# Designs tried in a protein design chat: VH-VL binders against q96il0. Part 27

Target 1, 167 residues: q96il0
Amino acid sequence: APERGAERRDTAPSGVSRFCPPRKSCHDWIGPPDKYSNLRPVHFYIPENESPLEQKLRKLRQETQEWNQQFWANQNLTFSKEKEEFIHSRLKTKGLGLRTESGQKATLNAEEMADFYKEFLSKNFQKHMYYNRDWYKRNFAITFFMGKVALERIWNKLKQKQKKRSN

## First folded at step 17 (VH-VL)

Design P11
Fold by ESMFold2, last read:
Structure P11 (fold): chain C 167 residues (1-167), chain A 120 residues (1-120), chain B 108 residues (1-108)
Amino acid sequence: as target 1 above (167 residues)
Amino acid sequence: QIQLVQSGAEVKKPGASVKVSCKASGYTFTEYYISWVRQAPGQGLEWMGWISAHESYTNYAQKLQGRVTMTTDTSTSTAYMELRSLRSDDTAVYYCARDHSYLPRGHDYWGQGTLVTVSS
Amino acid sequence: QAVLTQPPSVSVSPGQTASITCSGDKLGDRFAYWYQQKPGQSPVLVMYEDSERPSGIPERFSASNSGNTATLTISGTQAMDEADYYCQAWKSSGAHRVFGGGTKLTVL
């Protein structure tokens, strides 16, 4: 959702993440925020007895994560570029330079920056609406596959229970 | 019947731009992305990028970033790919292909291809 | 920079089984797709989701994907199967698709 952008963790002082998941973890692993998308990647566990259906679920989750990360990486880049262009345009209109007398990067006040944020959100509202639709459709597909995996596991447990009773 | 029909062949000089169209029919245009793929003469397929039907998501191959723009027009069910600052190694057949917006179905339908020749 | 490597050519006799490989680092962790392209024609999807076959593709076509290698297998190969074959997968980052270099299948 659009409101998720305001809650993102966007501090990544080392640039690109140096995350290294445990080689023998039995759990999915959540890494540090990605430098470009500001989203935390999931590193998926691959069990040794992964069924074909479980494998397809994992791959679908992986593709959905990559799809989502790239969308927000693109949006973060666009936001940064348009923010700087807005600041530069407003400074030039006011007859001000891009740097202060001390050499620091010139900025606009909070009210002026609010104009940018309003324009950006309004301009991107439709884009985010269609993104949310596609994101939810992807998650619905994942949920459907999760249900298929759950039924497969129940079936296997019932078959194993029948073998115990026959002994 | 699902079809992707592309615009005709073009001959361009280096430094020019080209815009190829891809008109879709026979399916719900808004449920699919359009991918663009090119193929230089005698060579393999090269993925160029994709665009969602509502232009809400574009994703370009890094090699082409800054030179390519993809757009759509939902009222005509048409996708467009524009490549700028053409050079001789951009000579290729350019394909559009359908790409499902949320299922891993691959490129199940392709346009007939548009030959773009960059010479002189 | 991810690369999918295919042999440039594969030759088989009619009726024999053809195998076309596609190699990439941890390719088995991603969906693999296969396309057939005949001279002067657009590519045609022949396998998706590693091993699924589109409607209209003969049962002679099958595929697998594990480890670093996806394999397209054509049993009972016919002269009409002579074409270029490309594998495709997502890159491990960037939500980009990548094609293999292509394999020319010749039926002698």
Scores: ipSAE 0.700, ipTM 0.877, lowest interface PAE 0.8, mean pLDDT 86
Fold by ESMFold2, fold request of step 21:
Structure P11 (fold): chain C 167 residues (1-167), chain A 120 residues (1-120), chain B 108 residues (1-108)
Amino acid sequence: as target 1 above (167 residues)
Amino acid sequence: QIQLVQSGAEVKKPGASVKVSCKASGYTFTEYYISWVRQAPGQGLEWMGWISAHESYTNYAQKLQGRVTMTTDTSTSTAYMELRSLRSDDTAVYYCARDHSYLPRGHDYWGQGTLVTVSS
Amino acid sequence: QAVLTQPPSVSVSPGQTASITCSGDKLGDRFAYWYQQKPGQSPVLVMYEDSERPSGIPERFSASNSGNTATLTISGTQAMDEADYYCQAWKSSGAHRVFGGGTKLTVL
């Protein structure tokens, strides 16, 4: 029915699993943020007479997007898990329970949580550096194939013009 | 000459853990990921996950999430896969395979396989 | 979730052309890969990026990928080509690879 398919998904801030680009779009589309990665997926246009190079470029972009989305989904999960473990460890050290008197999950104050954020960033610095290197290499490969596609299109236009001039 | 050489066969009891090694040679280890693939007797190939050489990125098959840990040691060009809480249906040949870190080359080089048998 | 379906077996006579299919929803939107596995051996990559052939793989191996179907084609099939063949693709979510169920090629 209409209740789950529209309202619930349209109000989700982190992703929409039912995004549908227009059928006749000649352009890539950017969808709503994915729930797990917080990244917006690109929905790629597929031309009717796509060349083998154009297909390779599109597929490289699709794989790079998914590679990137999965990295950040993993990172977000790790962040949440380590945050809870840090809180649990600090509450244990303070001799406090995991629940407040009201039954809510016990937390640390902002200054205590700042220690977590600093430690998390420091711990993951090299991880992010190597991710950035691989991200750069992937985008360099994509840019290289964009250049090849551009040259292929120029060559095809020149062949068409020579054919037309010959009468 | 590119080679991936795996550790020897293992026999384990249910509930135990196994750690399989995969030593790479003949290429720049830090420019490739290592994928792990298993194959139960008489069955097809099952992708388990991959790990980047610097351990900056791991990606596990959902079915194995929570039971598998992949690591590397760049000083020895070695990848490791540990599978915990073993069950009889984890009996399989476990392969490591090379994955390009940024080009869609597939699994172009494979280890010889490591038979892990889980029995009571 | 991507499910890659292959026929369980294909039989051909020596010298004839073998055709092994791999079907999945919108598989032609993904790179397809093919692996050969002989009994007791590790898999060997025989096609990548839909239709590219690794160095050392005979020219009689070719492949295509369009719509919902990738196809591995072996022309002039020889007895040494008898093996299990697996297709593989990148899953549409999760940055995971998925294998087809495998096809046993028999050369009679």
Scores: ipSAE 0.690, ipTM 0.874, lowest interface PAE 0.9, mean pLDDT 85
Fold by OpenDDE, last read:
Structure P11 (fold): chain C 167 residues (1-167), chain A 120 residues (1-120), chain B 108 residues (1-108)
Amino acid sequence: as target 1 above (167 residues)
Amino acid sequence: QIQLVQSGAEVKKPGASVKVSCKASGYTFTEYYISWVRQAPGQGLEWMGWISAHESYTNYAQKLQGRVTMTTDTSTSTAYMELRSLRSDDTAVYYCARDHSYLPRGHDYWGQGTLVTVSS
Amino acid sequence: QAVLTQPPSVSVSPGQTASITCSGDKLGDRFAYWYQQKPGQSPVLVMYEDSERPSGIPERFSASNSGNTATLTISGTQAMDEADYYCQAWKSSGAHRVFGGGTKLTVL
């Protein structure tokens, strides 16, 4: 039987969170953790009179959220795969089967698993460093637009107060 | 001036692999991503995936998963796209394009394209 | 997969206004991008972030994105504007991009 080459899925499938916030909600909602990324998605509120600047901020936040979700979904997939390979390799070296006599999945001890975690973190250190760099740049941009939106709201409130005093 | 210069046209047989290069110049390579887009003859644009300059982040189109590999060489500011198990329907012009890492600016610069022909 | 739908062709007379639509589920909640492609050439970004123009793009190009539809508008259309136009957006799920099917603009 030709060994069905395990299609190396290098990217996690995009999980559509089935969480729907209440229709009459006037605030942002936090959904349950995503199955792949383990990140909690934010469902952003859309005001009836959303300004162009508020809309731009919302879209930027949404894009950044999707960017983060996909990164961690991929990272978790890689982690799970490498962890399984490590366990199998170590069990094989010990002359142990993948299952215990009781039929349970064979596991490594805490010390052996600590070695795996250390090696994994070391191997992925640069990857995480560059991710963090880009994450900070994205969040800086978001924060900048949050400031602009705040100023716009203040200005609009001041204009409304002046118009009420003139009438 | 910002430029993306791709490798020359390729002719391949079905089942073979092709590797296309994209050399970037005129900007800081490490601050941007590279996206790959293909266009079959007389067809529309198809997004293939993108890669960060340090290979820290890669996303491939679901249709191409398992067959495509994107890589970079930061020392030469060059991105590579390898497509394996080529089929006749992989005949297309392949483009590299610059993608912004933190702003939604789209693909603001494109390579000249590389024609890959898959024929028996 | 989020599909972006464009009309296959649009025709306009010189000096008139051309409108090209791109439709997709909740497209208004995402940034839309527009690319121009002339025969035998690489695509060129003409609009980003729904309505922003890159440097070097004429002011006659404008765009909007609302509801499920993004629209590229070319006022005072010229013969040189004859090209294929593609919309692009992020997929609603994941950090993937998708193109529309493209629209051939003919200037008659």
Scores: ipSAE 0.873, ipTM 0.952, lowest interface PAE 0.5, mean pLDDT 92
Fold by ESMFold2, fold request of step 21:
Structure P11 (fold): chain C 167 residues (1-167), chain A 120 residues (1-120), chain B 108 residues (1-108)
Amino acid sequence: as target 1 above (167 residues)
Amino acid sequence: QIQLVQSGAEVKKPGASVKVSCKASGYTFTEYYISWVRQAPGQGLEWMGWISAHESYTNYAQKLQGRVTMTTDTSTSTAYMELRSLRSDDTAVYYCARDHSYLPRGHDYWGQGTLVTVSS
Amino acid sequence: QAVLTQPPSVSVSPGQTASITCSGDKLGDRFAYWYQQKPGQSPVLVMYEDSERPSGIPERFSASNSGNTATLTISGTQAMDEADYYCQAWKSSGAHRVFGGGTKLTVL
C-alpha cells in the first residue's frame, strides 16, 4: 500500500521494563518478556482473508506458545522456591542471617550458587527431557502445517496464472 | 479399542480424601495427557486439570490448586486423581479423559465416570 | 466465573436444524470443541478444532467459530440427538481448559 503521509513513529522499547508495541503491523512481532515465564511472546498477525488452514496454523502456534509459557512459569516458581531454600540452608550452616545489615536479602557467592544451579538442573533432568520431546513434537506439527500453507499458496498462485492466461 | 476404565463409586465424609483411578488401554499411554473433569448432580462439566503421562507437566484449575494431586503409573497405564479436604459440594461424577500431548484434538475418549458422594 | 456462555436450552422439531451457540471474549482466536452428553452417559467429542468432525460422528453435525461466538449446528435433527451439549476452549490465558455451562437440546 502507498504511504499516505507521516506514519506514527513510536519510540523503540527501552530495556526490559518497557516496551512500545507497533501501532500497526502486517507481521508477527515479539513482545517483552512475560513476568512469570521470562519468555518473549509472539503476537500473531491475522491477515485479511485468512484461509481455514492458515487459521488452524495460527491457533496451533498460539496454543503452543501458551503451553510453553505455562511450563516455564511453573518451573520459575519451583526454581525460586528451591533457590531460597538452598540459600537459607547454606546461610544457616555458616551461622549467617537471612538479611544484610541494610535489610536486604543475603546471598551466596557465585561458586556456591553454581552448586545450586547444578543440583537443580540434575534433579529436573528427566522433566526437561520429556518437555523437550513434547516441544520438538509441537514444532514438528507446526512445521508440517506451515508446509501445507505454503503448498496452498503455491496452488493458488498457479490457479491465478491459469486464469490470467485464459482471460 | 481405546478404553479408559475408572475405579468404583465412593462415599466419603467431609474432610476426607478420595483417590480415583483411570486405567487406559488400546493406545500408547505415554503419548497422551490425561485430563480430569467433574460434574456435580444436575450441573455442567468442570475441568479440574491435566497431567502428562510421565508426570513432567501438570496443570490444575486455580479453584482446586492446593487440594488436588494428579499422578500416573506408566507401568500399569493408570492415571490417578486425589482430592483432599472434601466438602459436600465436591459430590460429583469424576471423569478422566484423554488429551493429546501436542495436537488440538480435545478430549476424544472418556472414562465411564466415578461417583463420589460427600455426606455427613 | 463463566468464560463461555451457552443458552440453557434449545428446542427443535425432528428434521429441523438445531443451532447451539457458545460465546466468549475473542473465542474465535482459540480452538473450540463440542461434546454431547446423553442422560446417564459420559460425554462424547462431536467437534474439535472449531469445525472438524471425529470419525463416527454423522455429517449432519457441523460447527464454526469466529469473532466471539462458536456455533454447533445439527441439521436433520433426530430424537437420538436429544442431549446436553458443551463447548470447550482454552482459557484466555494459560494452559487451562474451560467448559461452557451446557445446553439441553430437546427434540419435540
Scores: ipSAE 0.688, ipTM 0.879, lowest interface PAE 0.9, mean pLDDT 85

Design P11
Fold by ESMFold2, look of step 17:
Formats: sequence, C-alpha cells, structure tokens
Structure P11 (fold): chain C 167 residues (1-167), chain A 120 residues (1-120), chain B 108 residues (1-108)
Amino acid sequence: as target 1 above (167 residues)
Amino acid sequence: QIQLVQSGAEVKKPGASVKVSCKASGYTFTEYYISWVRQAPGQGLEWMGWISAHESYTNYAQKLQGRVTMTTDTSTSTAYMELRSLRSDDTAVYYCARDHSYLPRGHDYWGQGTLVTVSS
Amino acid sequence: QAVLTQPPSVSVSPGQTASITCSGDKLGDRFAYWYQQKPGQSPVLVMYEDSERPSGIPERFSASNSGNTATLTISGTQAMDEADYYCQAWKSSGAHRVFGGGTKLTVL
C-alpha cells in the first residue's frame, strides 16, 4: 500500500501559469496511479535553461520516485501472492474448494482475512521500517538540493538587482 | 581501508546452484546496498540486481527473475548471491560492488570477482 | 530494455585526447557513470553523477552527459589508461542499472 502521493511542483519563476501541453509542459505533472505500485508518478518539468544544480535535483527526484515505485511494486506483488496462498491454505484446512459452484474464486470472511493482514504487517514491519529510513534519507537529500537551488536563484536575483542599481 | 572480499572460484554442473559470498570491511555495512554484476568470458558487464544491507529492499534484473536470490548477514557484514538452475551461459566472473543507498555515487568499491564455471 | 551503445574500440596516440561515447535514448535525463577495467582486474569507478570525479582519479579524466549521449574524455592520454571502459545508467523501467557494451581504449 502506498503511503505518499506525489505533489505538483511549479518550477517556472514567471508567476504566470499558462497551460502547456503534457509533452512540453512548463510545470511538473502528476500522472495516473501506476498499475503495479499504485503510486501517482510525477512527470518532471525540464526548463530550457536548467542549471547544472537544477539538473542534479531533477535527476535525483526522478531516481527516488522510480526507487520508491519499484519497492511498492515488489511489495504489492508479494502481498497478492501471499494473500492467495493464505486463502488457499485456509480453504484446504476447512475442506473447501478453491472455487464456488458459480466458478468464482472462493474467499474468506473479513474476520479470517484480518488474520492475514495482521500477519503480513507483523512479518514486514522491520522491512518497512528500514525502507522508511532510506526513504527519509532520500527526501532529506532532495530537500538539501532544493535549498541549494533556492539559494542559487536568490543570489542570481540579488546579483541582477545590484547590477541594475549600478547601471 | 574499504574492502569487499569474495568467496573462491567454483565449478558446477548444469542444473546445480551456486552461492557467492561478499564480505565487506572498512565502512558501515548497513548504510549501503550491494549490487551484483557478472561478466561472461570476453564479454561486458551485466548488472544482476541489488540488495539493501537489512534485506528490506531487493531488486533483480528481469532476465534473472526466479533464478537469483540475494541475502545479507549484518552480523558478519556479508552479502550473498545464489543463482539456481545453472546453465553453461552462466559461466562468468561474479562481482559484488558497493552501491549508495540514497545518493547517485555509483559502484565505488568492487570485490575481486568469483569465477563460476558451469560445465558438464 | 534500455540499451547503452558504446563503440567497440577507440585508439589514440600518447598525449592525445581520447573520447569514448555512450548512447541511449534520453540518456541525458539520467545520471551517467563510467568504469575502467584493466585485464584481470575488477572495474574501477572513474566518473559518477555525469561529470564528478572520485578522489584519486586524475584530472585528465572528465565526462559530460546531454541529449542521448554521455562522453568520457581523457586528455593527455597515457599508456596506463589502456583499458576497457563501461558506461552505466539508471534504467527508468524497473529501477535497474544498465551497462554499456564496453569500449577498449588502445594507446599506440
């Protein structure tokens, strides 16, 4: 299960949010949920005059998104596989078939399924704790680079303002 | 001094499995991932997958899905790669390499390589 | 399924500049990495994050990455630079790493 959604980020300094086509957008885009991870991908804007620091930030954000999407795709696959195995194991223990008379997959009631959910979460608690730690480290790194980009833009603006006063 | 020391060369028959070890020293093992890379004789490098030190995250190359398992032992700072159902085209030198868990630093340290030969 | 294409070989005279290319669709949108491998040895990282040089790598090594092409450049090439060179990038599908096919650099 995904914990966080992606958020749109405006990278244009102009303050005018004129619509751009998706392929040549002036802003970050949030796409539909990915089939396997159930996360909404961010489609990052690439400005025409992107600085080397801005490029590094964008690439790091993009890799972090893909790193995160792959983790949850793996977890969702494992969840689905183990869920079916649990259902089949419990149905066999009860002497029931894997399919109903109508051909529909046999299932367990909500109370029985709660046992699976608790077991899965308990089994994967430590795994998710270390994933969260790496996720936070990535977000701290991204935040650090966002700060550097902000300072770069401030200093460029101050340098332009100082030149304007001297002219 | 950062080192990755791998287990010795192995000769296997088709259908067998192999498990290569990679012992890390000189850095905090739990702060990095380990990638596995193989190189067939006279060929280029092929990325096989990576594993986080706590086994919280494992990612395998699609070509190897179902045949490879990567594990770690944090108490000995050791990573393992097991390749099952070996075929003759799995003959290669297998490397472990350090991989940064959250920064794009690349594979900055490599093991010495482990030759695995698959022949009848 | 991303493919990173490198020329199989590049030859230069000592003291000349060697350029090794690595081509892939939109490769400039990814971090590129470069590794050097001498016969019988493990690979060594020589460039990371497109253009960053690890400590201990000579300043004559430089790299760039834009569009569809990353380039490793070795100025003042020396006989000791003779090796195989591999590029690497992050593959967008599946969060996998992909190596180029390798380039043998010969210093005549």
Scores: ipSAE 0.711, ipTM 0.887, lowest interface PAE 0.8, mean pLDDT 85
Fold by OpenDDE, fold request of step 21:
Structure P11 (fold): chain C 167 residues (1-167), chain A 120 residues (1-120), chain B 108 residues (1-108)
Amino acid sequence: as target 1 above (167 residues)
Amino acid sequence: QIQLVQSGAEVKKPGASVKVSCKASGYTFTEYYISWVRQAPGQGLEWMGWISAHESYTNYAQKLQGRVTMTTDTSTSTAYMELRSLRSDDTAVYYCARDHSYLPRGHDYWGQGTLVTVSS
Amino acid sequence: QAVLTQPPSVSVSPGQTASITCSGDKLGDRFAYWYQQKPGQSPVLVMYEDSERPSGIPERFSASNSGNTATLTISGTQAMDEADYYCQAWKSSGAHRVFGGGTKLTVL
């Protein structure tokens, strides 16, 4: 049987969260953790009279969420792969099989696994720094638009009050 | 002036690999992403993926996973796209394009394109 | 895969208004982008964030995105506007981008 070359998926499949909030909901919903990223997606509420600025904010939040979901899905995939490779390599070095005599998956001790975690974090430190930079920039932009939306809402409320006083 | 300058045309055989370069200038390379887009002759645009300038974040189109690798050299402000196991249907003009890291600005600057021809 | 659907061609007379549509499931919930491509040239961004114009793009270009349809509108269409136009949006999942099939605009 030709060894089906393990398709080196470098990126996690996009898990479409099947979570659908109730149709009559008037607030944002938090879904269950995504299978790949382990991040909880937010389902953003769409108001009936959504302003263009509110819509822009919502879309920006959604894009940032997707960006974040994909990053962590990829990181988790890489982590899982490297962890498995580490375990296999260490077991091989010890002359141990991948399975115990009881047929269970052979595992490394906590100390050996601690070495893996330390190495993984060290190796990915720079990657996480740049991720954090970009994450902060995105959230800063979102916060800025949140401020704009807040100002717009205040202004609209003031206009409505003036119109009511003139009638 | 912001420019993306790509490497020259390539002719490859099926099963070979191609590596296209994209040299960026006129902006801070490390503040943006590079996206790759291809266009087969007489066809539409196909998004291939993007990479952050420090290779901290890569995202590939599902169709190309396992065959495409994107890399960057921050010292030269150059992005690279390698496509392996080339097929006849990989014949296309390949474009690099600038992408914002945090703003939804689209691909605001494009390279001139690199024709890759895959022929037996 | 979320497919963005465009008409294959649109024809307009000089000075008339051209309208190019891009349809996709929940496209209105995502940012739409538009690119112009002339023969033998690289694509040029003409619209971003649904309705924003990059610097250097004429005011005759406008766009909207609502429901499932994004629309590029070119008022007072000129001969120089003859090109292929592509819409783009993020996929609903995976931070992937998708292009529409493209629309050939002919100015007759």
Scores: ipSAE 0.877, ipTM 0.954, lowest interface PAE 0.5, mean pLDDT 93
Fold by OpenDDE, fold request of step 21:
Structure P11 (fold): chain C 167 residues (1-167), chain A 120 residues (1-120), chain B 108 residues (1-108)
Amino acid sequence: as target 1 above (167 residues)
Amino acid sequence: QIQLVQSGAEVKKPGASVKVSCKASGYTFTEYYISWVRQAPGQGLEWMGWISAHESYTNYAQKLQGRVTMTTDTSTSTAYMELRSLRSDDTAVYYCARDHSYLPRGHDYWGQGTLVTVSS
Amino acid sequence: QAVLTQPPSVSVSPGQTASITCSGDKLGDRFAYWYQQKPGQSPVLVMYEDSERPSGIPERFSASNSGNTATLTISGTQAMDEADYYCQAWKSSGAHRVFGGGTKLTVL
């Protein structure tokens, strides 16, 4: 029988959050956890008079959020796959079937699962380190643009006060 | 000067695999991602996926999931793209391109392209 | 799947202004990118972050992105600007990128 090559889906499908904030809201909203990443997406408010700098900031935040969602969706998929493989391999080594006599899914004990978690974390340590590096760089850029937007808003308020004093 | 140099043209049979290389120079390889884009003859550009320099983050186009694998070698500043189970419709010029890791700068540098021909 | 739609071709006379559109659902909420490709050559980035020009790109190139449409504008179009132009953006879901179908610019 030709071994049906298990299509290694290495990437999670992109989930579109179906959460829609109220149309009249002037605030950012936090949606429910995504089914793949388990991260809660933020729905960013768009002001009627959004400045180009505010728009750039919003787009940067959105891109960073999507980047983060996709990373954890992939990581959770990999984790689930490797966990299943680990359980199957250990059960096989013990001469146990995938199902108990009662028809329940066979499970490993807490100690065996602790070994899996330790191994998984060790194996993915570098991956998480580089993820954190890039995440911090992205957030630093966002924070920098937040500062610029804050300064722009202060300047615009000062200009408006000067015009009101001159009239 | 920043350069991306790709491997030479490949001719493959249906069902075979192809591995294309992309050697980066002139910048810190570990600070950027590499994206792969293909173009069938007389057709538009198709994004295939991207990979971080340390393979910490990989993202593939849904259409190519299960058939494509992207890898990197940081010691040689080289990215690799392997496409398996080749079909006639995989005949295309394959490009590597630099992608920024934390800024939305687009694909600012491109390789020269690698022609992959899939013929019976 | 977010599809970016471009006109297949645009024709302009030398010295005139060329305008190439890229349409997609909520494209204005994402960054748009533009690439120029000449026959037998690799694509070249001509615009990024909706309206920013890379170093070495002439000032006659400009772009905007609002609503559902990104626009590449080439003022004072020259014969050397004849090429295929592709828009690009992130998909609305996930960290995937998508290209438009491309527009052939002909300078008559």
Scores: ipSAE 0.876, ipTM 0.955, lowest interface PAE 0.5, mean pLDDT 93
Fold by ESMFold2, fold request of step 21:
Structure P11 (fold): chain C 167 residues (1-167), chain A 120 residues (1-120), chain B 108 residues (1-108)
Amino acid sequence: as target 1 above (167 residues)
Amino acid sequence: QIQLVQSGAEVKKPGASVKVSCKASGYTFTEYYISWVRQAPGQGLEWMGWISAHESYTNYAQKLQGRVTMTTDTSTSTAYMELRSLRSDDTAVYYCARDHSYLPRGHDYWGQGTLVTVSS
Amino acid sequence: QAVLTQPPSVSVSPGQTASITCSGDKLGDRFAYWYQQKPGQSPVLVMYEDSERPSGIPERFSASNSGNTATLTISGTQAMDEADYYCQAWKSSGAHRVFGGGTKLTVL
């Protein structure tokens, strides 16, 4: 049960994406923002003659994307809940209602909201540091596999060239 | 040698909570996540969730959202799983398993399991 | 959503090849893993990353994953291979892991 948050992009009124992917593509492509994480997913091309190493790289990139999207979906929910709790708490200490005369949610001014943003960032600093460490490690592993794929392709081209000269 | 040693069997009443511990040794605890998996009597394996060693990232199975809390203590290399509002169908063996933080290695080491019995 | 379906049982004669399947929509687009569990014991990882074998697992264990099906293959099956076998994969939404229902391998 995710909540709507200030950082989330509204991609559809009913939660349904209006995006239509290309009919055919020979390349990776970027889709619309995910409604929970607000990240744009990469949709990976699967070539017909993909080597086992190329397949491993693609799967690792896909899993890393899913890992990252879920982290930020969780963070967006936490941000939204804590923001509303902060506003509610500050309105109560001022003796103000949770709704305006028009029935809209009451809110705080920009200076008051800056206190929330500072508190949120300080509370989550360590969490984001460890997330960044894991994210960099995942991307280093991906880069390492990209290098292995590049070397495999060079080696195969050299072997193909040698076979052609031999016959 | 890499080991995951879990706390002993528990008997609980419906509505209670249980907290299972999993003490890791023989590897750098902060380099790995811990997954929790349960198995009801005569049933298959059910993944419950995983937690990063620094508690920076926790991911729970949808079925258990709101009832489960996973924590760690890096000073003792120990992971914990707490399941609240216990029901009779929560009777199962609960396993902790090591999960690589950035490579797709699967659950390469498992704890011995902790039987949790929820009885009237 | 990927639901992993396994046959409930497979029977083979000693020395023959056992084949245990795991079916899921586009399962070949993700890593598959295999676990062995003997009665009263914890699961043991026997294959990871579709086809990789952990150190200490006999060479008679192999696996593949393509299309909608991952397959665990045990050649020269021995009585000690009699166990329950579970496949596992990621599912795309929620970054969750899912297990198949399990397959009881019987060696007669």
Scores: ipSAE 0.695, ipTM 0.879, lowest interface PAE 0.9, mean pLDDT 85

